# Designs tried in a protein design chat: VHH binders against a8x493r558to705. Part 18

Target 1, 148 residues: a8x493r558to705
Amino acid sequence: QWLENALDMTNCRLLRVAGESKKNFVNDSPFLLINEASVYMLARHIDMDVQDILTRFRSNIVVRGLPPFIEDTAKRLSIENLEFEVVDKCTRCEMICVDPMTGEKDPSLLLALRDYRNKQKMTFGIYIRQSNFEPGQFVEAGSAVRFF
Short names: E, the ipSAE of ESMFold2; O, the ipSAE of OpenDDE; V2, 0.75 times the mean of E and O plus 0.25 times the DockQ between their complexes.

## First folded at step 13 (VHH; framework vhh_lunsekimig_d3)

Design qg3 (at its last look DockQ between E and O 0.01; V2 from the best seeds 0.00; counts 0 for: pae O 14.3 > 2, placed apart)
Fold by ESMFold2, look of step 13:
Structure qg3 (fold): chain B 148 residues (1-148), chain A 119 residues (1-119)
Amino acid sequence: as target 1 above (148 residues)
Amino acid sequence: EVQLVESGGGVVQPGGSLRLSCAASGFTFSRNALYWYRQAAGIERELIASIRSKGSTEYADSVKGRFTISRDNSENTMYLQMNSLRAEDTGLYYCAKRYTLGDYEFDYWGQGTLVTVSS
């Protein structure tokens, strides 16, 4: 195996949690995490606003301050004192091509992902599950995030 | 697709030399600053050298005078010439492209290439 890797995480922050600014995580259901930097990388190939791209991915959790696509290699992460395991990568389908406000279909986002992945499995984002759940704990925007 | 592919690592004796290469694609190479990082076991990844698009360079004190970063914009390739290698230079070496998102700067890097300095 390769030597142990560590990322520069000094700027990594939780950007958004779906719905409320605070959320309990429950061990019986995974949550979908997206790296904002990965969205920017796809957006460079599409004339589409980054916020619109984020809504099409329909994520529970968005982080910023990481290099693009570094989440693909993650095994664990922490948000403050909350620990999470990576369950799997999220395979994307044509549903990300549908504008959630109008219902109009534009394949450009899926095609950009296909091109990025060199026509391999089209994954974007990761499923995570809290490993050290305790009732009454929450995460909020601005929380420090560390990947492992 | 952004790709950074490091090569040229290997096993050398103290005092030896290696030349690392970083083949880049999926972005405008000539307009981007590029970076070399290294990571020894159990230690945080450290920035050791950078080269700006116009060719100016910066080095960490630990490698200054021994390592030389360079770039070939016609081949989209960055290099790290490592001379007078020491045991402390052992580690996984990454090339990186820096991104600016809002108020943050961070790096994208590849798989890395292993350098082992031992006798």
Scores: ipSAE 0.000, ipTM 0.135, lowest interface PAE 14.3, mean pLDDT 74
Fold by OpenDDE, look of step 13:
Structure qg3 (fold): chain B 148 residues (1-148), chain A 119 residues (1-119)
Amino acid sequence: as target 1 above (148 residues)
Amino acid sequence: EVQLVESGGGVVQPGGSLRLSCAASGFTFSRNALYWYRQAAGIERELIASIRSKGSTEYADSVKGRFTISRDNSENTMYLQMNSLRAEDTGLYYCAKRYTLGDYEFDYWGQGTLVTVSS
């Protein structure tokens, strides 16, 4: 039904799923989705590697092949046969200032995000919740992603 | 890289027991306090248990007397023994490592493990 209104983004793929190679999502709990293209845009404002930013954002899933920040207006998405609802934008906090690998504290990313959002709400990434659940269904890196 | 991986979740009947594990890596496990959070559907994530590096523990009133947090520093693993489970214990459970930045405290948590208490 609502699949007919999918954004024309044929190259959108699941880049990473945190945890296991095959991921089954929890129905009642939101997952954090990050758009790699959005990270890239943010990375242009600071001298930080995209991977470092992704790590600091601590996403559950990362998608590739989308236009930057298209997720900000998304209401739904599908990953293969799994359907998700966008429940909220992820408000970023001081957590992103800490390098998970080294423990180094650097406010640069948070400040960059603040500036990028024009000192509005510092959101990056979206919380998504699975809207259909079927046991035994999994997604993995490379899975097709569609935004609605 | 700091990693926290929760496991042990599942479906259990009321009154049942479940033991969660949190495998930690990427930081000095023995020097850090660790925490268990949970998030039920439609409500905010809540801190339910903590264990300090020296082993002192604290519990939320909602789980006190039923849940036990423990740690094995040799295995870099934290546990949550959950007894006398109730329907309201249903939720996604997260283990967390706390960071302090200035006046702010925040927790790094894993992906969570689902606990469902249902008859």
Scores: ipSAE 0.000, ipTM 0.219, lowest interface PAE 14.3, mean pLDDT 83
ESMFold2 (binder alone), look of step 13: mean pLDDT 81; pTM 0.801

Design qg4 (at its last look DockQ between E and O 0.01; V2 from the best seeds 0.00; counts 0 for: pae E 15.3 > 2, grease 24.5 > 24.2, SAP .762 > .668, placed apart)
Fold by ESMFold2, look of step 13:
Structure qg4 (fold): chain B 148 residues (1-148), chain A 120 residues (1-120)
Amino acid sequence: as target 1 above (148 residues)
Amino acid sequence: EVQLVESGGGVVQPGGSLRLSCAASGFTFSRNALYWYRQAAGIERELIASIRSKGSTEYADSVKGRFTISRDNSENTMYLQMNSLRAEDTGLYYCAKRYVLDYGYEFTYWGQGTLVTVSS
């Protein structure tokens, strides 16, 4: 199950993201993390399943059991014994209006995010980078996550 | 970032009045229900008042007729007018935003609280 395997998607090559530029923050961090509760909060205003919302946001890690949008204030986190730093928030654009499987467009998700952000930067999700990186480490679904 | 900032607490005589404010940001204020809680020393927080987006209200029996919750959607601010204060009203007062999601999941965001002391 996709949601049951969310943390298994974090076993990507960690060397892909050795640092990040201070400018041009694009999808160039090692892992994109999304909070399931934040997805549910947006979903209450639109007729779209949580799974459909998740596919539009693209993510490597989905976490649960946390308040909505708490990730916006996080500076670092741990997944079991692995330590990560938050390197930036993920800015979202019109691409989240497009179903990546079908190409169909629906602006409701972007409009819901805009309404929540109320003229603030259109961010959803956070980029994280392991602070003490070593090859061969892994995480799996159900791993304990703690935000700081 | 969701923020709830309470103000208006202080020291007041029994029978006196205070008006608390909760300045809110980081969510669509006009489309959300809002809540006041209080906490006396050593006990759990007590829900004392709520107000829905369209203005309907609910109160705990302990404050009915003495406290009035209200909201100003143009200023993103919720209020608690507290009249006929009693010693047992002493405590830390919090505004809160609750989310009720699918699958029975709930979240509550809390402010930092404002202290109300009714003494003498």
Scores: ipSAE 0.000, ipTM 0.121, lowest interface PAE 15.3, mean pLDDT 72
Fold by OpenDDE, look of step 13:
Structure qg4 (fold): chain B 148 residues (1-148), chain A 120 residues (1-120)
Amino acid sequence: as target 1 above (148 residues)
Amino acid sequence: EVQLVESGGGVVQPGGSLRLSCAASGFTFSRNALYWYRQAAGIERELIASIRSKGSTEYADSVKGRFTISRDNSENTMYLQMNSLRAEDTGLYYCAKRYVLDYGYEFTYWGQGTLVTVSS
């Protein structure tokens, strides 16, 4: 339906769906989507591993194959046959300073984000909500992702 | 990677007892609150018990007095002792790790669930 307005992306795939018992999305709750490329760009400002940053950002969904920060302008996306609406940008707080593995606090990531956003709102990642609920549908790593 | 693995489910008669376990990894167990949810057939998943990092507990009215949530930080394991089980306790039981994100959104890790069936 609105596929005609999809961004021309090459090899944009679902990298990870974190911590769900099922490969589908439940309820109308928003999920946090992170673009791996965006994380990489942020990681260039600090001596931190991309995976570490991803962990700190506590993303539900990670996508690969997109240009950095293209998600910032996205309004909708699809993962295979599932459709999502972008409901908000994720304003980051001190939570990202805490390593969920160790509990160690490091302000470097938050400071880097602040600097990268150039005194703008410190957002990273987008909240998305499924807009087409159909039984039996699920997604997994490797699923095709399209942004609109 | 955060992992939660439930175990201990099974079939039990009304009035019986079960003890569920949730083995956790991939995060600092002792610093996190944990939760037990369950989902019966045809109804939404419901929160039934919670335990904070410091050990304080909360229960849904439906299980209060019958269920006990506990944790062993040395083993990274959370438990749910279920006594006086009833037919309405039948369902898939999940352990969960939750974060409160900005704007009130929640980020939750779930286990695969363990099935509890209470039947005569």
Scores: ipSAE 0.006, ipTM 0.251, lowest interface PAE 9.5, mean pLDDT 84
ESMFold2 (binder alone), look of step 13: mean pLDDT 84; pTM 0.823

Design qg5 (at its last look DockQ between E and O 0.40; V2 from the best seeds 0.00; counts 0 for: pae E 8.5 > 2)
Fold by ESMFold2, look of step 13:
Structure qg5 (fold): chain B 148 residues (1-148), chain A 120 residues (1-120)
Amino acid sequence: as target 1 above (148 residues)
Amino acid sequence: EVQLVESGGGVVQPGGSLRLSCAASGFTFSRNALYWYRQAAGIERELIASIRSKGSTEYADSVKGRFTISRDNSENTMYLQMNSLRAEDTGLYYCAKVYTLDYYPEFDYWGQGTLVTVSS
């Protein structure tokens, strides 16, 4: 917990927002956030390209510059001056074994996640919801992110 | 153990061509992206080409149209075909199994490099 509170805010950046460099927020719908470092850990385990794994997870927001799986302990985060609460973890199923463009199936990703979770609920990524919505707000690639 | 071995460097005149090879072992070649970097004296390594596991490619602007990266999964080998070489292309050329997550540099693997010299 202490390391989380001591993390340098400038180390964590927004990498991707749903295939765009800028995203206007619409309130009440949670966004799915993935930590790229967590994807790297799975990629190393199954020896698979990170971008291929990212495609299978279909996230709204990807962040970079944090230790893997630190998002599992997060309660809140900020993206620049916007504040978010973590509302749930994202439970994963066999759909992540299928490449959405080709139909190619590789069960190794789900098996790696199962092994990592060690009989716990098979989650990867977190749902976040803006806690202080105001009209006209947005985030973009390169935005500073801080976890709490 | 991961091993990356470059070959094919040498001395060539401007406008000439070279083909570099990178023989790889110790990992699942067909499921990994691979990269070519170059380093001129006194300068940081520069990414010049990449090839994804599915075959898509990306090039630095300085080499686009002159260099072609390719891979042969049956021989676990990546290639860089370099045409229309210029003096500015002189340097050590490295193949790499590099993840773009700078936070984890201990998972990056580099070859020893092959020297390319473009001179008359």
Scores: ipSAE 0.012, ipTM 0.319, lowest interface PAE 8.5, mean pLDDT 77
Fold by OpenDDE, look of step 13:
Structure qg5 (fold): chain B 148 residues (1-148), chain A 120 residues (1-120)
Amino acid sequence: as target 1 above (148 residues)
Amino acid sequence: EVQLVESGGGVVQPGGSLRLSCAASGFTFSRNALYWYRQAAGIERELIASIRSKGSTEYADSVKGRFTISRDNSENTMYLQMNSLRAEDTGLYYCAKVYTLDYYPEFDYWGQGTLVTVSS
């Protein structure tokens, strides 16, 4: 609904939504969005499987088709007809060191992220909140995503 | 340098068994998911099994119940136990290392393959 310059208008798609195939968002609950490309870059840096990293990051939404880390400067995004505002960056903590499935602890990812971000805050992913509400609207894997 | 070396292929009769191995080096084995692919003559490469760093496995329907993928992180080796082999299992078997999700068409690394021939 807003006319702004998209950060990227390439083939950006919703890759995964946690929970159900069709998802409606609630404005009161921010969702954690992860850019797959960013994860890939981190994965390459730390020599870890992307899916394992995604699992550890406990993302709600994963998007594909954007340049890596473009989300770090994003202010808004749209998924199909749903509009979102970026509310914050996700500060990572020791939680990512724990495998949610096995409970195994591995500090390597956190340390790697620390090193990757250098002197910057250890963030990865962004919290987004739906800013419009239309009954009957939902998103699913494959939905078009635009970043602003 | 990342290296993946497949072995264990050979000729086997239908109903027989083979165990393939993939020796890996040049990367942190325990941190990476690995995959088995195969390619039959005239057919596109097929993902048949995957194992994540923490041991979770997935199989193609074509091999489910017959093949078992496993890994030994201490030996940097991945295995594919193939039971109840069929003629249609004939092909070149590759192990692959990728950073991306399964549905990415490109692979970071894979070996030269080991040939499996199932024939009576």
Scores: ipSAE 0.018, ipTM 0.419, lowest interface PAE 4.3, mean pLDDT 84
ESMFold2 (binder alone), look of step 13: mean pLDDT 81; pTM 0.803

Design qg6 (at its last look DockQ between E and O 0.01; V2 from the best seeds 0.00; counts 0 for: pae E 15.6 > 2, placed apart)
Fold by ESMFold2, look of step 13:
Structure qg6 (fold): chain B 148 residues (1-148), chain A 120 residues (1-120)
Amino acid sequence: as target 1 above (148 residues)
Amino acid sequence: EVQLVESGGGVVQPGGSLRLSCAASGFTFSRNALYWYRQAAGIERELIASIRSKGSTEYADSVKGRFTISRDNSENTMYLQMNSLRAEDTGLYYCAKRYTLDTWPEFDYWGQGTLVTVSS
């Protein structure tokens, strides 16, 4: 419990919300969340813009202000007063080698993920589902985020 | 393993009633929206009713006022009470656990279906 509190960074903020899931989260629909720090961790040894990396991972929600890959152990999170549970980790495949806007291929991101996971399942990002729907509540960039 | 098992279908006269059940296991029932679909021969499945985890419901116009969806979270079971049945209600009825975005079909689960036949 006290270790969980020590890992809850006070400056964790919502960086981006995709248009379909910005302000109107639906009950029981999973949304894909990515940690910006995890993107930078994978980017250490590849020659690719971070923005290009973010677009290849496809996500509904991007957060910042957390240690890299801490989301792998998260069970729940809150964004402002909205509560979410972690449903599953997102398994990645060769689709992340393709720029979704141009179709250009670069395998370096997939290879970096494979190296990081060291033969474990190639997951990146987590699926989250709102625990309860509260009408009139919404989130936006800059919203406070807490992991549990 | 996620399982959805429909029951309660059968043959009924026009104007009659049936109560369908969907027994669910392998997921947190109380936190999931659930759906009833029906499929007439040669037609794509049609959403006819939904119930959210907090109890709000929606119905297709074709069944509004005649069908009532409900859930019992203590028994992990969803129900469809069908009254004033018409020949047009004939078909396979499926319960489903699915998400509103089609980009995650691996999280959609369907039962095997239960047949409802409305005939004289």
Scores: ipSAE 0.000, ipTM 0.107, lowest interface PAE 15.6, mean pLDDT 75
Fold by OpenDDE, look of step 13:
Structure qg6 (fold): chain B 148 residues (1-148), chain A 120 residues (1-120)
Amino acid sequence: as target 1 above (148 residues)
Amino acid sequence: EVQLVESGGGVVQPGGSLRLSCAASGFTFSRNALYWYRQAAGIERELIASIRSKGSTEYADSVKGRFTISRDNSENTMYLQMNSLRAEDTGLYYCAKRYTLDTWPEFDYWGQGTLVTVSS
């Protein structure tokens, strides 16, 4: 019913789900969603590979086909028939300076995010929580994504 | 300005070896993944190897076990060691830089390529 308010995004899809190829998100813990387009903007700004940035952001879900930073104003979203509510923006801290795989520390991303957000809060990505339950339903890479 | 300059191409007999180089400038080399592509006549450009900023590598099945991609961040240079070359390896080899996970030609950077010819 709230589909009528969806942004006109015809090519939005789930790019990656961390952990499993298929996921139903049946838990009370929020998931971190990252918009690839937003990462790309930051990547160009700081001259860093998108994959490295995604790794540093520790994203659970990556979506493709959205305008950059549209997630910053999103209230709800759907992945196929699964519905999600945006819980909060992800406030970033020194954690993103650490490569989770190597432990290497690089302050560049945090500084870049600070500069990119200017005087705004240093957020990147949004926490989402499933708001419906569909037994046996799963999403995977390629699933349609709609933002509201 | 991003610049990628390939070198090392040439003519080699089957079973031979070549080492390609890609000299990079105009961006922070150590922060970026780099890629080798090749294009044979009449065939679409093919991704054959990639190396991440931290050194992890991936190869196409067609070159796996024969080609080795490496990088020297201190020299801003990426390499492709090609061993056991085959006739089907003939083509123009490109060095590429891109930010996105997939190929986005409008945002990708390419060199002019270096020609590799494997012929008896």
Scores: ipSAE 0.533, ipTM 0.786, lowest interface PAE 0.9, mean pLDDT 88
ESMFold2 (binder alone), look of step 13: mean pLDDT 80; pTM 0.788

## First folded at step 14 (VHH)

Design qh1 (framework vhh_lunsekimig_d3; at its last look DockQ between E and O 0.14; V2 from the best seeds 0.00; counts 0 for: pae E 8.5 > 2, placed apart)
Fold by OpenDDE, look of step 14:
Structure qh1 (fold): chain B 148 residues (1-148), chain A 120 residues (1-120)
Amino acid sequence: as target 1 above (148 residues)
Amino acid sequence: EVQLVESGGGVVQPGGSLRLSCAASGFTFSRNALYWYRQAAGIERELIASIRSKGSTEYADSVKGRFTISRDNSENTMYLQMNSLRAEDTGLYYCAKRYTYDSYPEFDYWGQGTLVTVSS
């Protein structure tokens, strides 16, 4: 389901995408993008593996090599030759407290997010949708990512 | 307080084996990814193996097929089984814990290291 390279030092790249090695985004439904740097900023405040956090956030796309929380102000982004618009921020709830693989509940992530957001709206990650619809276009792990 | 203590280093002949241990405390061991690094004289510290909280592992090409990283959550201990050792494996071996992004190779926590010497 996931393509991962924990030892990959590539910056500003697509770290992994859910489902397939090559992904197209022709679906009208928005995709959930998580910035790994942002996850690390959160992880440093809680005693949890970044991968566990990513799993709990249930992202479709994870990007690496970008500044933390740059996605919070982003309006557009590109992955290689694909262009995306930011639709909304992802509001988080108690769902992130549940490990989707084991069902184990841990409130620490939600509490950490609450504290990090200073008791404001608990968002983490952004919903994006493709804005250029060219046939036969795919992205994969390692694809260049740019935020605008 | 987070503590990482490496042990098991020593002198071995080429082709020999050695098992390193990293005793961890001060954090929830089972919830964290851990890493083995090594540093040869005059060379920058090198990431050689990683093990995630759920047990997935990755290795540097230089040690792949020869080294095995593992963990015992009940003992809060991480291991590095080193087989088919070579002279170029000589160096100080560190276990590390990391939460920060773009801080390679500056991890949040390091042990004091254990020396591995491979020589005839």
Scores: ipSAE 0.347, ipTM 0.696, lowest interface PAE 1.2, mean pLDDT 86
Fold by ESMFold2, look of step 14:
Structure qh1 (fold): chain B 148 residues (1-148), chain A 120 residues (1-120)
Amino acid sequence: as target 1 above (148 residues)
Amino acid sequence: EVQLVESGGGVVQPGGSLRLSCAASGFTFSRNALYWYRQAAGIERELIASIRSKGSTEYADSVKGRFTISRDNSENTMYLQMNSLRAEDTGLYYCAKRYTYDSYPEFDYWGQGTLVTVSS
């Protein structure tokens, strides 16, 4: 059954965990997840490379293979057999305008988000918390991801 | 489908030059940073050069001043001009597109590589 659900997704995979190939879960604190496709959607109208945009969002988890912004409606997700609940959306501010390597400020990313949200609350990405936390669990790049 | 195709490798004498090309398709080339790696026999791939969409570049110390990375967004092609080649530059050269800041080989896109041999 999980196979049928996984085959409906466009190669949805865990892309990155906080700069590691593997993440051990040592507590039940929330993690920040972003969707790569949502980054590409914002990037269509700004002159900035995608890797810089991904870095500016400063997330714990990046996923690929999902439609843009589908995470906005998610309530739960699984990464392999680990279960997570969405606990909040991440409101973004001017900090995403700063290149973390150089300190250079470029407001274009924040302005693109504002335009997409049509002056509503400027959220990008979601906070998730493992609903079935147990010590010693981990996820790694390549893990199958499903949204609910 | 993302594809990266390297070309321009060959055999060259020490002190010589080569220009490598990486033809890219299946993604928005002009909005992505791109990377050159090399792999000598029996060791791990090493990052040797990168170029951002606005043209800023970074180089490994081992190639700085000798290699120049560049891009042509109208041709969806990245280049590596290699001058003053040395025996230690011998290896298989790959272009790559990363999904994130960090390299995750199982999710990054790689070409098949082009062989550079600096003889003798």
Scores: ipSAE 0.012, ipTM 0.427, lowest interface PAE 8.5, mean pLDDT 78
ESMFold2 (binder alone), look of step 14: mean pLDDT 80; pTM 0.794

Design qh2 (framework vhh_lunsekimig_d3; at its last look DockQ between E and O 0.02; V2 from the best seeds 0.00; counts 0 for: pae E 5.2 > 2, grease 24.6 > 24.2, placed apart)
Fold by OpenDDE, look of step 14:
Structure qh2 (fold): chain B 148 residues (1-148), chain A 120 residues (1-120)
Amino acid sequence: as target 1 above (148 residues)
Amino acid sequence: EVQLVESGGGVVQPGGSLRLSCAASGFYFRRNALYWYRQAAGIERELIASIRSKGSTEYADSVKGRFTISRDNSENTMYLQMNSLRAEDTGLYYCAKRYTLDSYPEFDYWGQGTLVTVSS
């Protein structure tokens, strides 16, 4: 009954793509994927707005409906008919201290992340690369997402 | 290194009051939610109160209306004001912070605890 617990996840879907439009991916370009559930966990514990964190993390893709931090062990994923491989975890730095919309600086998120990663390598989110390519294929918000 | 040190425990009569403190260090205090747990003899440890960084609080039904959790970010200290204490409130009280985000299940960092005994 505690509100600070994990979200109830039912459907794993693409929450947003950068630009809020149909997106076609290029095989050679990595994309930054963020799990909303993971952000929610962080947001709840540090009492920061989820959208603020998402904005600061500068993700290309946000997914909904996954357990928190499941992405940290994922090797592959699919978005609809597009397939991706996980290439690396996203190491966070001072960039997340700056709000890209306002330019405001706040070190809180980085410091909080440091603490919640037990002062080890501060990662949040994963870099993914498209592993298949078919011309004319797009993904958009609402697309089905599967992690492997 | 994260450190949580509880204090303020003792023996009180039913209906009495007690104030616990948790001195915290080794992490960014003002941006962390904090928790009070307690463990009675023979019973599993239970979460009884939480406070977020901006002061939002949450309580277990068993202590709601009687206990108040608060924090002083300038002193890196969390408090638990316990009023109208009952015999069933007897137990070891722990201050806790979430250990890491990516552990399943979620783990907390605990202090050594402070003993609260409510008896006539």
Scores: ipSAE 0.032, ipTM 0.443, lowest interface PAE 2.6, mean pLDDT 84
Fold by ESMFold2, look of step 14:
Structure qh2 (fold): chain B 148 residues (1-148), chain A 120 residues (1-120)
Amino acid sequence: as target 1 above (148 residues)
Amino acid sequence: EVQLVESGGGVVQPGGSLRLSCAASGFYFRRNALYWYRQAAGIERELIASIRSKGSTEYADSVKGRFTISRDNSENTMYLQMNSLRAEDTGLYYCAKRYTLDSYPEFDYWGQGTLVTVSS
């Protein structure tokens, strides 16, 4: 309850969806959401392009306007009038060590995540699934996001 | 807010040189790859040079050996040194910040461009 009040950050905005600016969601398939601020936090500690970090995480949805890693505490969120349930945190594996364009391996991103997580389960980002399907629903970059 | 402002364009004789600047703000410049594009009349924008945060560079074959991209992280500024200019280099030059390495044009940020004219 306390968390719900603390997560009312109405200036939070949808930055990107699945390579398209307008997206209809499949209501039974989870989407992978990451927080831009969390990407920047990892980038402070590694010598890697932010673009490279974003490419390696391969998320469906990116949001901005939140403190880093606050998404780890979220249980639900809304994007405009669409409601979503957080279904799990996304566990990352050694595949994020591989540059998808060149195949070269650089472990620095996985190591930075490991250090942040204190060598426990290496999660980054959250899986969300829409809970209030309505035909013709639509979101786009700049849509208001609210975490609960 | 991401902002990219190009400058340094102008009219130059064939064989001459120009140095373009891209002043950047609103993002973590030191850890972002940056890009130069150009658009000549009647054709689509062409990627001509890129520079990664670690300093590695890539060039289109059409400018390789003549153009040099560089960056100054203390000034949040990227440069393009253009030597041995020829008429085919005439066009509007843009700096860009891509969202990912793969290029997502609809999510990329662009400057307004600076015009380079190579003529006698």
Scores: ipSAE 0.117, ipTM 0.594, lowest interface PAE 5.2, mean pLDDT 79
ESMFold2 (binder alone), look of step 14: mean pLDDT 80; pTM 0.789

